# VHH binders against Phenylalanine--tRNA ligase, chloroplastic/mitochondrial: the designs that were tried, part 46

Target 1, 376 residues: Phenylalanine--tRNA ligase, chloroplastic/mitochondrial, of Arabidopsis thaliana (Mouse-ear cress) (q94k73)
Amino acid sequence: AVDIGGVAIARNDVVREDDPTNNVPDSIFSKLGMQLHRRDKHPIGILKNAIYDYFDSNYSNKFEKFEDLSPIVTTKQNFDDVLVPADHVSRSLNDTYYVDSQTVLRCHTSAHQAELLRKGHSRFLVTGDVYRRDSIDSTHYPVFHQMEGFCVFSPEDWNGSGKDSTLYAAEDLKKCLEGLARHLFGSVEMRWVDTYFPFTNPSFELEIYFKEDWLEVLGCGVTEQVILKQSGLENNVAWAFGLGLERLAMVLFDIPDIRFFWSSDERFTSQFGKGELGVKFKPYSKYPPCYKDISFWISDLFTENNFCEVVRGIAGDLVEEVKLIDQFTNKKKGLTSHCYRIVFRSMERSLTDEEVNDLQSKVRDEVQKKLNVELR
Short names: E, the ipSAE of ESMFold2; O, the ipSAE of OpenDDE; V2, 0.75 times the mean of E and O plus 0.25 times the DockQ between their complexes.

## First folded at step 19 (VHH; framework vhh_3k1k_2)

Design u02 (from t04 with T28R; at its last read DockQ between E and O 0.94; V2 from the best seeds 0.90)
Fold by ESMFold2, last read:
Structure u02 (fold): chain B 376 residues (1-376), chain A 120 residues (1-120)
Amino acid sequence: as target 1 above (376 residues)
Amino acid sequence: QVQLVESGGALVQPGGSLRLSCAASGFRFSDYAMRWYRQAPGKEREWVAVISYSGDRTSYEDSVKGRFTISRDDARNTVYLQMNSLKPEDTAVYYCAARYIYGWETEDHWGQGTQVTVSS
């Protein structure tokens, strides 16, 4: 059981093995309540607090901060309220962790926008853990942290400006976020790129030139008017932005693998004791990887996400990467074979051949059992 | 098995026109925003155009506005870039990208590119 927002959440509230509409495994449930963003001496929490400092200093402390909202939300909150099409693939059990047919682990912090607007909040930051079924590599993890901001304007804000409401909001947004990027990264070359999000129009992303490449810092835009209308704000305009905290923290702290954020090893955690940006992580381990290949004829039950869930359930953070290496289709028989390479590497110690062989054996057994594949 | 295959790149004179195609497979095409990028010699890859899920929203980099048109044909799983009034500055390898959008997070899948050369 874990407490989030003053509410106790038991395992059976989230993991329901007898329910075919539930796909949340224990490995994901174990991350609920860890709330890395609420740890002031953790890179995720340090980054969150640095962003808070920017808004406090530049907006007279007018942005309300929400960092303890429950990650258990409805499909309406997670999808419909933010204009995800009804048939979009992100709604599938393959991409999203479902508690039941109407309840998910939030995939983004925007699941809270409509409810916060209806409660009368008009300027706010939301930070929290978000969940998605995903592949396994050094930059992908099924639990990570987002922050987003939202700002509503009334007609008196843009009247007399010579701008329509959309232009006013877009210019205010860009000024705000250029300031944020300077606050976090210093003096850097910036560019705006038009993009598409279903819940903003126009939509933008901000890129900075950093470490000899263009880094996407955030996505943003002017909130779709239908979202505001549905919350009783027909005469208003708003902007919103969102960013992934791990991606930015990996760059700012020089952290090479997303798994480090989940480490309790003192060799990691002790490096961030000042609670400030500007620290560069010094790796303490260069443990060797162990590679194991698995090949099988796939079934109708097979997806790469289902396979990665099996691997993650058995090996946890001992798996660094799962990569499709080869694919073969026997067109005459209608059979397809996949070969995956699993990279085992602990961040804390060297793994023995016996440990790796045991993990691989368990993966072979479980993938046959759960995914009905035929090993080759 | 996401696959994006660009085609239609050619050598063309300044002022000419060219239509690029990008055939997609291995995913449900209507679930993705489609984008064109280009990379000129000695320059970094730059965004050119984007089209929404349904095709009702498009946007263009300033230097190509009014000259380039992005469109999509969901029945053929194909995105197009119609390029008119071509200039030598448009010379680049053009890349198609399919963008998966999941809240504020995005993931791009890239094609291998098609060469466009604008020269006399």
Scores: ipSAE 0.840, ipTM 0.944, lowest interface PAE 0.7, mean pLDDT 92
Fold by OpenDDE, fold request of step 20:
Structure u02 (fold): chain B 376 residues (1-376), chain A 120 residues (1-120)
Amino acid sequence: as target 1 above (376 residues)
Amino acid sequence: QVQLVESGGALVQPGGSLRLSCAASGFRFSDYAMRWYRQAPGKEREWVAVISYSGDRTSYEDSVKGRFTISRDDARNTVYLQMNSLKPEDTAVYYCAARYIYGWETEDHWGQGTQVTVSS
């Protein structure tokens, strides 16, 4: 059992093998309760604290902070309340970890917006681990951390400003986030790009020029009025933003692989200290990779995410990357073949050939069992 | 496999018009926001336009406002960029992007691009 915010969560509460709507593996459950964002000496925690400092300093501690809300939320919270269409692909078992048909592991911190608003919170930061079924590479991990910012305004705030409520909120949002970017990255060139989110209108992305490249820092926007209305704030306007902490941390700390965030190796953990934003990670060892290819005829159960789940379930963090390297369709048979390269590489030690072979063998067996593919 | 194929790029005189098309396949088209980008020679890729799932929301880069129109036909899995009053500055490779949105997280799938050249 893990404890989050004073609530004990048992394995059986999350991993339900007898429920066909459940797709949470043990590997994901094992990440619950780790609360990396609450570790002061961890890059994620360091970054979170830095962001807190910004808001505390610039908004006189007016933003409430929530960092131990349960990651188990309803589909209503996770999707409906943020205006995700009912039939949107993100709701699929392929993309989201379901505890049951009505309960998921939160895929974003926005899952908490409506509830907090209904409880009367008007300015808050929500930080926590979020969960998504995803590919395997140096920048994708099924568990990562996100921060949500939310700010509600009243008519008294924008009245007299000469601006309508939306423009008022948008300008405040941009100012806030530009300041945040400077706080984190220093003096950087910034640009705003219009985008789309279902729960904001208008929607924006903030990009900064950093290390000779444009980096997307966050998404944001003025909250859709219907969301506010549903929370009893029909006369208000609000902005919201969301940022991924790992993405920023990788850049700020020069961490080359997202798996490092989950490392307990002292060679990694000892490099960071409380309040030390921007300390650059020093590589200590790079162990050789082992490449294994697997080819199979795909089935109706096959998706890349499903395949990655199989691989993660077996090899955990020993897998650096899973990549499609070849595909072809046999028109006569009506079957499609995929060839994937699995890169086995530990961040902590050299893997033996025997170990890798065993893992690969298990992957080969499990993929047939779980996904009903035919190995070639 | 997600595929985006742009078409319609051509050489046109200043003041002319072009309509770009981007045909999508390998995913449910209506689940994705669609975006146009362009990259001029020696410059970075820049955002041009965006359209929402339903098409009810559009936005444009300032330099193309009033001249370009993004639209989508879900029945044909196609997004369009109508470009009017073209200027030499509009010369670029134009890219279509399908955006997967999962909360605040986004992922873009890109086409190969189509060349638009505006020259007298």
Scores: ipSAE 0.926, ipTM 0.970, lowest interface PAE 0.5, mean pLDDT 96
ESMFold2, look of step 19: ipSAE 0.827; ipTM 0.940
ESMFold2 (binder alone), look of step 19: mean pLDDT 86; pTM 0.873
OpenDDE, look of step 19: ipSAE 0.920; ipTM 0.967
ESMFold2, fold request of step 20: ipSAE 0.827, 0.836, 0.823; ipTM 0.940, 0.942, 0.938
ESMFold2 (binder alone), fold request of step 20: mean pLDDT 85, 86, 86; pTM 0.859, 0.872, 0.869
OpenDDE, fold request of step 20: ipSAE 0.925, 0.925; ipTM 0.969, 0.969
ESMFold2, last read: ipSAE 0.815, 0.811; ipTM 0.939, 0.937
ESMFold2 (binder alone), last read: mean pLDDT 85, 86, 86; pTM 0.858, 0.872, 0.872
OpenDDE, last read: ipSAE 0.926, 0.925, 0.926; ipTM 0.969, 0.969, 0.970

